# VH-VL binders against Rho GTPase-activating protein 6 (ARHGAP6), part 3

Target 1, 202 residues: Rho GTPase-activating protein 6 (ARHGAP6), of Homo sapiens (Human) (o43182r401to602)
Amino acid sequence: LSLNPIYRQVPRLVDSCCQHLEKHGLQTVGIFRVGSSKKRVRQLREEFDRGIDVSLEEEHSVHDVAALLKEFLRDMPDPLLTRELYTAFINTLLLEPEEQLGTLQLLIYLLPPCNCDTLHRLLQFLSIVARHADDNISKDGQEVTGNKMTSLNLATIFGPNLLHKQKSSDKEFSVQSSARAEESTAIIAVVQKMIENYEALF

## First folded at step 7 (VH-VL; framework fv_guselkumab)

Design s26 (from t7 with heavy chain S105N)
Fold by ESMFold2-Fast, scan of step 7:
Structure s26 (fold): chain C 202 residues (1-202), chain A 122 residues (1-122), chain B 111 residues (1-111)
Amino acid sequence: as target 1 above (202 residues)
Amino acid sequence: EVQLVQSGAEVKKPGESLKISCKGSGYSFTNYWIGWVRQMPGKGLEWMGIIYPGDSYTRYSPSFQGQVTISADKSISTAYLQWSSLKASDTAMYYCARTPYDEYNSYWFDYWGQGTLVTVSS
Amino acid sequence: QSVLTQPPSVSGAPGQRVTISCTGSSSNIGAGYDVHWYQQLPGTAPKLLIYGNSNRPSGVPDRFSGSKSGTSASLAITGLQSEDEADYYCQSYDSSLSAYVFGGGTKLTVL
């Protein structure tokens, strides 16, 4: 329920990448996990930054398009889920299971309208990718290789890019800690829950 | 400092099972991939597969899919390579190697274990 | 048959320059995937020598340099020294195989 429709929009890059990957990438083993051409990704990013009418064709590498989407989300000035709501999102894991989804829905609706719409589009796409993780039989009776990317795999990749704290630590105090490892685990768990329960959140 | 320490040499008979290990230290084990590379006596390097210990996601070279199992136990920072039934042709040096995640290009192996020599003979 | 082709051997005299080629195709180096190089001294594990086409890890002398053009890459070693005798491997990724691929290796002999 956005009260201002003018702010309800998904960045063209995000929607274009999701559309391309839904058409050409759902059977790609290791999608988002294998490397891409840095030169081609930079070129695509520049084209989107300059142009309105970039068309991602079947000739565009699935891995390049996947890397472009990840880079865009990583490089957002404020993470998609926002720094302001970081603690609230991870604290949903401390709630009773039956309260977690309702609270996540509330937090999502507290996001700026553009962030909410973008998250909706992204989670829809990631849910589709996760549904194609396992090998299955096509309607024609042929075996179709799954992409092997479960909701956990996708949350591991996207989680830290969607939800993170602002770094303000002094370099002299930079050490590996169990607290940082548990923080990453919490972020991944929240994003995994959002992917798996996408339909209940919007 | 970053180190990968592999289990000791193994001498086995055809048909026997084997599980060798690679223990990481000096870094966050769950933030890096571990790859396995085979080198047959007097031959070159062959990529076998890779695992991300954080979620146990694995990928195999087409040549090794179904021949070996790669796994990891993040609680003890250890990756494993396992055979259900060894063949004489499995005689080789096996290396584990760490791979940093890179969104832009293929991975490189920045730190290598010392290798585990596996000899399979009757 | 390796997907990345290297000469089986190269040789040079101390102080000279040698170049080791790594020839790929449109599905790997030609597709824009980076090339990495490893040095394997006799009886030891491989060691990363060059990553991302031309970058040197800390501790690798500037005598070693990498380059990439089209479907091929090259490792150049200048001021050749006896301790450079080793096997050298290039590595990239092949999209058609969905696999990390190594070159067949090149044995460098210092005369």
Scores: ipSAE 0.019, ipTM 0.606, lowest interface PAE 6.7, mean pLDDT 84

Design s27 (from t7 with heavy chain S105Q)
Fold by ESMFold2-Fast, scan of step 7:
Structure s27 (fold): chain C 202 residues (1-202), chain A 122 residues (1-122), chain B 111 residues (1-111)
Amino acid sequence: as target 1 above (202 residues)
Amino acid sequence: EVQLVQSGAEVKKPGESLKISCKGSGYSFTNYWIGWVRQMPGKGLEWMGIIYPGDSYTRYSPSFQGQVTISADKSISTAYLQWSSLKASDTAMYYCARTPYDEYQSYWFDYWGQGTLVTVSS
Amino acid sequence: QSVLTQPPSVSGAPGQRVTISCTGSSSNIGAGYDVHWYQQLPGTAPKLLIYGNSNRPSGVPDRFSGSKSGTSASLAITGLQSEDEADYYCQSYDSSLSAYVFGGGTKLTVL
């Protein structure tokens, strides 16, 4: 796992992708949902894995960079929120509303430092994306198209990649897909709450 | 048992509105995409668009953007395809199909509805 | 005109092998997007036959197989049977269109 030299606890790939998408992707309709080139994504992933100082420039597709970030989080050997804390995270939904954020903050504090810092960077980024979901009017009077990705939309995409009950050993897609769907409901709600309240959690 | 059941055949005149349905059962409806595919008589398959019922997020093929509306009602596990004003060129078989959630959106259609035949003639 | 090119028809005798090609470009198959295959029997809805280039869903016989190389994919059918008479469609994703794309379809005739 390569760490960013400036942010020693955050993988360089994560910070680089977030920076690129903050500059070039905030007005991209359907960011994280539009298709990417698997070939280009795999090539970029291998370059980061080799420790090359990859500069993600404007010519790199927003959709490829978005897919690279999702793939990295999906493929972590232990999910970012960890399997150890899976039950604790989903059980926050069973608490009184006024107790949920405090408990989430405590669980985040219990994460390994690298996971905690990476989650902070990611939630900051996702909160910025969600703030650009709706169409807006610039100070120049021009209509600016929103990206249409609300905190719920982002939680639906990222939730299952940040926390899952166990790594699947069965490769039949229909069975894996059904299990993923069942697992996803609670974690999506937890991740949405974290995106909406990230400033209170760190 | 996963099933997608579509509404029955429709015969319409040009200019009329129409809304056809696709009801999912045997799975968590809100956790899978529903796509719509057109097949004109004697022709091949054309992807029209998709919806994720869990949050109603939709994407359209460039050829169908602005020509149809895709929606879903998750309380009754039903997706819809809608025209405000039909044309004779809309005469076709319309299929709904389920697409698994996937991070890359390189999805495949794993279960298909039986199809709804729409005939538009004067 | 289809973005993915298939031969309009192919034929074979019972027990023989046939191959159906699906030719794409650098914006779809050549960009690394997976190819999926559907079988449409006369008067019925399409059915998933192959997904992710080479995987078979439960219930699809081993005699159906898929492969991908460069900008093209192929569906191979061995031990051809009369019930295989159908239209076959390949499908992928095209990055330049931001859309799922189907091949034009291939009509398989068992002689």
Scores: ipSAE 0.011, ipTM 0.564, lowest interface PAE 8.7, mean pLDDT 84

Design s29 (from t7 with heavy chain S105L)
Fold by ESMFold2-Fast, scan of step 7:
Structure s29 (fold): chain C 202 residues (1-202), chain A 122 residues (1-122), chain B 111 residues (1-111)
Amino acid sequence: as target 1 above (202 residues)
Amino acid sequence: EVQLVQSGAEVKKPGESLKISCKGSGYSFTNYWIGWVRQMPGKGLEWMGIIYPGDSYTRYSPSFQGQVTISADKSISTAYLQWSSLKASDTAMYYCARTPYDEYLSYWFDYWGQGTLVTVSS
Amino acid sequence: QSVLTQPPSVSGAPGQRVTISCTGSSSNIGAGYDVHWYQQLPGTAPKLLIYGNSNRPSGVPDRFSGSKSGTSASLAITGLQSEDEADYYCQSYDSSLSAYVFGGGTKLTVL
C-alpha cells in the first residue's frame, strides 16, 4: 500500500485513479458498472504494487482504472471504514435523521488518519461523479452525456467494499454472497448518505 | 432453491403494448442482476439488456436500445420487459436469467426462467 | 451475424469425445473476457454448463470441460451419452459493442 506523506496520507493508487477518472471518466456511461479487462487491471495493479511510478494517461481505459480502484478498496486488509467501527456506522441509521450526520462525522473522526484522508479523497471523487449523473445541455447548447451513476448507484458499488466484516472467499462465493448481500442494504444507505453529504462530514 | 418464474404465453397484434414478468425467489433479489434474452423461432440466443434491481440500474444491448423497457419492482422481487408497440418481428421466446454480481464483465447467467412465448401476428 | 462463431453441428458416437469451438476476436475473447457455455435441450430453457472458461456448476458431470486460448474457446464432452443431444451456446462480452454476446449455437447429435 503506497501513501503520500506530504499532502495527504492517501495511497498513490487511489489518488491516481481518482485524478484520471475526474479528468476522463465523468461522462462515461456506466462508470464502475461496465466491466474491464481483468488482464489489464491485474497488470496495472502489479505495477502500483511494485512501486513503479505509474502515469495514468488518456489512453488508459476508464473502465480499467475504475476496476483498479474498486479492486484496491475491496482487497484492503482492513476495510477503509474498519471492522472495528462496522456496527457503529450501520447503527447510525437507527438514529433520528437530524442526529445521523453529526454521528457520522464523529465516527469518521475516529478513523485512523490515513483512512480518514483516503475516505475524504474518495467521497470527494464519488460526489463529483454523482453530480455528473444526469444528461444536460451546456451554456453553448452542446449536449453533455451524463454518466448515469447516482449517489445510490455508487453506494451500491462501493458500500460493500468500504464496510464489511469479512473478505470474499474465491471458493463458495455463490453460497456466501447471499449472506453478505443481505447485510449490504444498511451499508449502502450509510455510504449513500456520506456521498450526498460529503462536504458536511469533513 | 433459486427460482425464476416467468409470466405465461402471450398472443398479440402489431401495435399493441405488452409487459411480461420474471419473479425471483430463494435468494436476495436486489443483489443479483436480471438479464433478458430473446430466442426467435429456430434461431439462437440474443442478449437484450440487464437490470440491477437494488438500484434499478439498466443497460441495453445496442440492438434493443429504444425498442424495449426493462424495469424491476424490488418489493415483489419481479423484473419486467415491456414493449410500447409490438411488431411481428418481436415473435420469440423471451428468457429472464440471473447474473451474479462481478467486478469484471465476466458475468454468466446461472439460473434461467422457463421462458415466455410471445406471438405477434395480424 | 454472430460475433462468436460456432460450428452449426457436431456429431459423435456413444462413449466418444467431441469438441465444440467458439471463435471470437480481439474485442471479446481476445481482450481477456471469460467464456461461458450453456446447454439447451429441445423445448427447455438454457442451463449453465461451464462458467469462467473452465468451472463447472454443481451437478454438471466432469466429462464436460472448457478451455480458452487466444481469441477462441472450446467445450469438450467425453464419454458421449444420448442425453447430451442438445444445442450448445458459448457466451462472452464484446467491448466494441458494449454487449454480452452469444455464439450462433451448435447442435450436438449422438449417433
Scores: ipSAE 0.013, ipTM 0.551, lowest interface PAE 8.0, mean pLDDT 84

Design s3 (from t7 with heavy chain T99Q)
Fold by ESMFold2-Fast, scan of step 7:
Structure s3 (fold): chain C 202 residues (1-202), chain A 122 residues (1-122), chain B 111 residues (1-111)
Amino acid sequence: as target 1 above (202 residues)
Amino acid sequence: EVQLVQSGAEVKKPGESLKISCKGSGYSFTNYWIGWVRQMPGKGLEWMGIIYPGDSYTRYSPSFQGQVTISADKSISTAYLQWSSLKASDTAMYYCARQPYDEYSSYWFDYWGQGTLVTVSS
Amino acid sequence: QSVLTQPPSVSGAPGQRVTISCTGSSSNIGAGYDVHWYQQLPGTAPKLLIYGNSNRPSGVPDRFSGSKSGTSASLAITGLQSEDEADYYCQSYDSSLSAYVFGGGTKLTVL
């Protein structure tokens, strides 16, 4: 992720995806989990990459837009939470519970400004999605179906895309696969805490 | 190395409950979806639902919503398919199958269990 | 009554080419969703044969190939062998049903 150091803006793709999904996707069961069109996602990604003025409208599939957001975060050369702070983030789980949020807040403010702003935008969006997980009744008595995506579900999907280590040697593949499984649990726990407590972190 | 091993054949009467299992081995069980597919005698394949064992997220085919319950116990790498009250029309071969998880919501089943034959008759 | 339509049967002699079609609609294959193919030998579980329209898993011979165009997909088997006698199923995703959907299956008979 790199923006001009003078500008403190969220990447347009990230903000556009979040806006579209907030408008059209909050009641979509299985958002981020259900099938997308590889062809349409690839086309949208190419249009954003070329600097085309892309407007994500109602005609765009919620599942395609969700997949686009996941792919963008996955493909960042340095993860959004950065490799430099990887160990510090996962080690917050070793702190006393009452100290964990304060430490996470400090680590977030150590991120490059554009990473911090992008993370804030993303966590705000994910917290809204999680708040719409359960079925509820609207102000006028209409039954509204929840999206069924809890903060744990979202952390499971986004965690590995936001926080991961450098590529490992393939010589000891099985040993490294076991290490990855253990690391995924810690990463998911950290990201879940960020989603659930985003208002305290920013 | 990757294997999905299902529980043995069952013979039941209408109204009885049943829970069949699918045990994964040779891979990280919590990082892959497990789907359930029904095949009635002499008929084709029907997707019933999926579960992500890592967070217990489940989703059902509209045709099977409310008919079955899918669950998983990640501590023993096992997924389950359960009926509260069996019907004769539930007679079928039931397969579990592993589905990769990636950015495109990969929805092909790369490894399949051997199947569990369920026969429901009076 | 399957959402994806396959011919119920096809036949060929050893060494020949056979093609199995899978016809969908605008809510599945026509919407850009990938097509996957499974082979089910008599008395066995299905096995992944082709994924993502045209990719082969390790161990699947290059005699098997897949393609997709518009609202339809095809599985081609060249150099047909007796061990290819099986049922073949296509599979995709349908956005209107919000479900993974299978074709009705095609029984391949090797004469």
Scores: ipSAE 0.006, ipTM 0.546, lowest interface PAE 10.3, mean pLDDT 84

Design s30 (from t7 with heavy chain S105M)
Fold by ESMFold2-Fast, scan of step 7:
Structure s30 (fold): chain C 202 residues (1-202), chain A 122 residues (1-122), chain B 111 residues (1-111)
Amino acid sequence: as target 1 above (202 residues)
Amino acid sequence: EVQLVQSGAEVKKPGESLKISCKGSGYSFTNYWIGWVRQMPGKGLEWMGIIYPGDSYTRYSPSFQGQVTISADKSISTAYLQWSSLKASDTAMYYCARTPYDEYMSYWFDYWGQGTLVTVSS
Amino acid sequence: QSVLTQPPSVSGAPGQRVTISCTGSSSNIGAGYDVHWYQQLPGTAPKLLIYGNSNRPSGVPDRFSGSKSGTSASLAITGLQSEDEADYYCQSYDSSLSAYVFGGGTKLTVL
């Protein structure tokens, strides 16, 4: 395990998507839950994969950029939180509440440096999205529409993409056992806790 | 066995409120979307909206946004479609149907409820 | 009006082949969204007939087949039988509306 800072990096696709969505997507109702074009997302993904210097402009759809980010995380060969630490992350829920955040922080520091940096960037972004979920009144008295995506909503979307034993398959959407349902609940709870407490974890 | 069982037929007057239900069984209710589809007498199918019971996130067709409320109670594996004030034009058969989640919303409705007939007349 | 266009009716004799078209646009079928087909027998709920352009659920006979090209899709029924009399609906997703969309439906009459 090397903690040399020189070799830490966030994938350009992840940082580019987060920057675009922070700039243009924070008031988009249903960000990450509204459908996008698989064709357009695939074209954009191929441009990043070819090493083209892709600039995500205002005219790029928020929903396409959101889908691109989700697909990238889902398709990682080893999930961002790793299969090796899967059981340890899930088992933090069995600890006393006072011990959970400290243990999560330790588990995060056990991740490879690139995974740790990428998770930090992602959680920072998701925390900002969650903070814009509710409608607010601006300082000049204008009503600002929230995106309606709470930390629970985001954990429900991102949890299975960050923490899983194997990639989810469309053909495997059959009747699930009660054990699998409980497992999904645990994954979502862990990721929700990380989003809500990202400042304490890094 | 996967089943979606809907509440019985309703006869209402204009201005009345109504809440109809769709109970899922034989699968993990929180891992599938539930959609609502309207079919007016002698007409085709119209998608109204969809809910993910795991986090209660809802999405509506533009034609139905603000006209109905979709909700779910995951503790009893039941989704709901609700009107605050019914109109005669709401007379229709209402179906619930489940769909798997994906990022592209490209999936099909694999299991359908039997339908709830709602008749609104004075 | 329907976002996906189907002929309102089609007819054939027993044993014949019929085809039902589903015409979309660049914001739905043309954008790469899959097309699914449903069969609605008189007085019953719709039933999934074809999913993901060309796949059959368990229990659907192989004489039902689906295809997709460009902005359009087709449902083909070979060896037509009297019990095939039903309404048939195509369904996809439209990115400009951010909505699931159905075709207007096609009534199949077996002569």
Scores: ipSAE 0.069, ipTM 0.661, lowest interface PAE 5.5, mean pLDDT 85

Design s31 (from t7 with heavy chain S105F)
Fold by ESMFold2-Fast, scan of step 7:
Structure s31 (fold): chain C 202 residues (1-202), chain A 122 residues (1-122), chain B 111 residues (1-111)
Amino acid sequence: as target 1 above (202 residues)
Amino acid sequence: EVQLVQSGAEVKKPGESLKISCKGSGYSFTNYWIGWVRQMPGKGLEWMGIIYPGDSYTRYSPSFQGQVTISADKSISTAYLQWSSLKASDTAMYYCARTPYDEYFSYWFDYWGQGTLVTVSS
Amino acid sequence: QSVLTQPPSVSGAPGQRVTISCTGSSSNIGAGYDVHWYQQLPGTAPKLLIYGNSNRPSGVPDRFSGSKSGTSASLAITGLQSEDEADYYCQSYDSSLSAYVFGGGTKLTVL
């Protein structure tokens, strides 16, 4: 796990992927939900792991960079939101609506500083992606295609990768992926609320 | 036991609308993707599109984008394939099939419906 | 024409070995995407036969095996039986098309 070299407590891979996708991926339809090259993603991951000064340029596929970010979060030894706080995060859904955001903010404060900073960076990025979901017209009168990824779509993808009870070691994913998805229905709702209310949480 | 049960055969005229269904049972419907596959008479299999019922996210094959609509109603564990205006070239067997989520979106279809035959003729 | 190329037919006698090839390109099998195989008996829906290049679902006999090398994959059937007479399809993902793709299918005739 490499940290940002400018003393930010955010993994360099996370910040680099977010920067690249903010520059090149906001109009990519189905970002995070289309196929990527397993070979190219593995090569990029190994370069970051070696501490090489990787510069993600325009020629790097948006889909490969998106897959890299998603897989990095999935493969963290302890999920970004931590197993320790799993029940607390899920239980915010049981609170009165007016108490939910305040409690989420308190839980975020309980995260290790690196996790808190990384979550802040990630939620900022995901909120920007969600804001570009719909088609719109530019100032020049040209039609700009949206990426079609709502906060719900992003929460569905990232939720299980940000919080789960245990890391899977199974090579057959059918049963384990299904079990994680079922457990993550609540965490998807929590993460969607975090994306939609990002500014109120930090 | 996992089952996907599709609606019955349809005989339609060009220009008519149609909506066929695929009902899942014996598993958590929202935990799996549902894909639609076309097989024209005497021809091979063609992927049309896929939906994740949990958030209704849908992807289409470039060949079918704008030609069909895929949807799902998770309250009754049913996925749908819909045409606004049928053509004679839509005559085919249509299969729904279940797929688990994977990180590379290299899905395999582990359970298939029995198929819905759609015949479009004058 | 399909993106994944299969021979249109293959034949063998009972007890023999047959292989069915699935030829792709650098944008699909060559890019590292897994290959899956389906068996379709006449008048029935396809059935999953092999997934993830070489894995068998429960209930599929070990006479069926899959392999992958470079831009191609192969399905091998040993001890051929009359009930193996069917159409066989390979399937993968193509990054250039952003689509799941099937081979054109191979009709296996047991002589």
Scores: ipSAE 0.039, ipTM 0.635, lowest interface PAE 6.7, mean pLDDT 85

Design s32 (from t7 with heavy chain S105V)
Fold by ESMFold2-Fast, scan of step 7:
Structure s32 (fold): chain C 202 residues (1-202), chain A 122 residues (1-122), chain B 111 residues (1-111)
Amino acid sequence: as target 1 above (202 residues)
Amino acid sequence: EVQLVQSGAEVKKPGESLKISCKGSGYSFTNYWIGWVRQMPGKGLEWMGIIYPGDSYTRYSPSFQGQVTISADKSISTAYLQWSSLKASDTAMYYCARTPYDEYVSYWFDYWGQGTLVTVSS
Amino acid sequence: QSVLTQPPSVSGAPGQRVTISCTGSSSNIGAGYDVHWYQQLPGTAPKLLIYGNSNRPSGVPDRFSGSKSGTSASLAITGLQSEDEADYYCQSYDSSLSAYVFGGGTKLTVL
């Protein structure tokens, strides 16, 4: 196996957030849906933006780190799935079910290498989060509470931030429009399918 | 225009179950959170919980976790607040309210229902 | 007891300025969470007055303004009118409780 280093370009912030949340956040009820400290998130974002070697420790709030990841994806100049491929991604829903995954895989392959690697890392993380949604029985017979975030819940949160026609901003982030709502439904369905079928796509 | 219309006043006895409703109209119901807020007679506002109707994700205040159930039926643009067993201390005005903010903790309630008065006494 | 502290009442004469404070702590306003304000006229549901510390919804007069500093926020009302008599509530988020929290409310009386 020979990997081209160019194809292994995941932003430090994305990988650091995913690692922290995989270690500390998988049993956090409502991860990505509950509160964070805007002050602490802003401070962390500024540190990453300045190229400071940030180490996310266990004392960092799961909710702050989750908010940091969402904000980073939202604020990308071009969405992770790109505006260029927007129509192609949502149109996969119009294909026969047996053709949808193969077409998604091809579209992912057409992404810039950095976007492809970042999406791979993100979907791997989100699929792990979704697998921990339900309550489980630990060894010794005790129940462990799940995080309650299904693939649909995660797609609802991340979908509009990964795929949209227009650049989002801090002001637009707090408002939804009726026209954008129709587009969000299709986007959410695409992203949900990507989370649920992550292993088949990479 | 945006409207939230709540069900009518209820008079119940302790131990009875109750489900009140909040119907949204004039906007895309599945794209906004619906919160529930309690106001006891002569007292202030208390946040109870919220639901995102698009995927039925719910979140509760610690004071109300396990005391009530919040649900929504997106096919009829209606959110619900339900008690399995009412107590006299549940006597209050209950408001539903919409929040447009889906990404951060800075949720605010931009439109409010008219309120549902619930009286629980023998 | 409320997590966010407001004075129980405030009063002013027509045309005057009043300020309503909302005092929090390091787990809410001090942690950087935004403050929102609601007006509740007698016998009615609350109405959004200010969101995101200082933004006004369409239809809210510019006589109403919000600000935030440290662990506290303030609602300022200038040019008081009799129609401003109402209860005013601040609202934020508290990370230690993992809950949205309201202030205890302030009754504004226009003399």
Scores: ipSAE 0.013, ipTM 0.539, lowest interface PAE 8.2, mean pLDDT 83

Design s33 (from t7 with heavy chain S105A)
Fold by ESMFold2-Fast, scan of step 7:
Structure s33 (fold): chain C 202 residues (1-202), chain A 122 residues (1-122), chain B 111 residues (1-111)
Amino acid sequence: as target 1 above (202 residues)
Amino acid sequence: EVQLVQSGAEVKKPGESLKISCKGSGYSFTNYWIGWVRQMPGKGLEWMGIIYPGDSYTRYSPSFQGQVTISADKSISTAYLQWSSLKASDTAMYYCARTPYDEYASYWFDYWGQGTLVTVSS
Amino acid sequence: QSVLTQPPSVSGAPGQRVTISCTGSSSNIGAGYDVHWYQQLPGTAPKLLIYGNSNRPSGVPDRFSGSKSGTSASLAITGLQSEDEADYYCQSYDSSLSAYVFGGGTKLTVL
């Protein structure tokens, strides 16, 4: 359970994964959607869980680190946005557009401090990933391939892991939870809005 | 119960456009990826690309990026593979196949369509 | 051409054991990516035979098994039967190509 000194309430695993992916993964096509090594992810997770100081270097696979982050969020005993606030978050979609962001901000401030800080760190990271989705030309005139992960794509992946009625279990991996588009449509919409408007929420 | 049904065989001339389909049934279409795989006559399998119908995210093999377009219409549980201008080298059997979303993205194709034979000749 | 190398053919007699190899490199199987196996009977679509290195889907007989070691994987078929005549393909992911890759396929003949 080590906290990052800069984000005092953020789990070290979360901050370490976000830092690694911001440095090495922003141009990785299909980040969070491409193959990873289950063995390496399990080994890394065990090291973090045992309180070992883990340094995620450039030799660590972007895809392994991405999978590690998703698995950690899935396995939280209470989802990051909490079961208690599930209905409140979903119901923001029923409000007038002008009221939605203000209500989301209030709900975020009702979260425990650790959850609030962790969500802020995560949304900042996801917004940066989404900003690198499209192909661009650098200042040097070089073609830079985007990662192809829009805010909708990221919300589809992370939404069910951040907001769900029941906690994730070791009996059912996020493959089913994250892929449940029909049941998760509202959750995905809320999380997409949070990614796109994270500056206004904090 | 799970079934993927592909559109029928096509005979085309070089330069023509084509769109073939893959309709899923017996499962929640938006909860699974659909991949496209090419098999040229007498040759092996080649992964072309994959789409998640729930958000229309697509990822292509580098060999097929820009050569084809993969899309899906979740309202009718159908995925598509499309060419703007066919070449003789596109002559092949094309398969669609379902794959579950996996946190590790170590995808395997658990159910396959019957295939669509595309013949491109002058 | 195929990134994963399979022998083009293998043969055996009924009741015997055969193995089909799938040889990769440090960028795919050697990097720890899972290997999956497909069976393609003549004139039909491929069918999933083994996933995640060694798991069998419901309906696949236990005489089919998979293993992985280092940069290679193997499919073993015991108690060989005439209906096993088919093409067999391995599949994994290659990090250097950023692509899912198939082996070239192995034609199994039952003598």
Scores: ipSAE 0.070, ipTM 0.667, lowest interface PAE 5.9, mean pLDDT 85

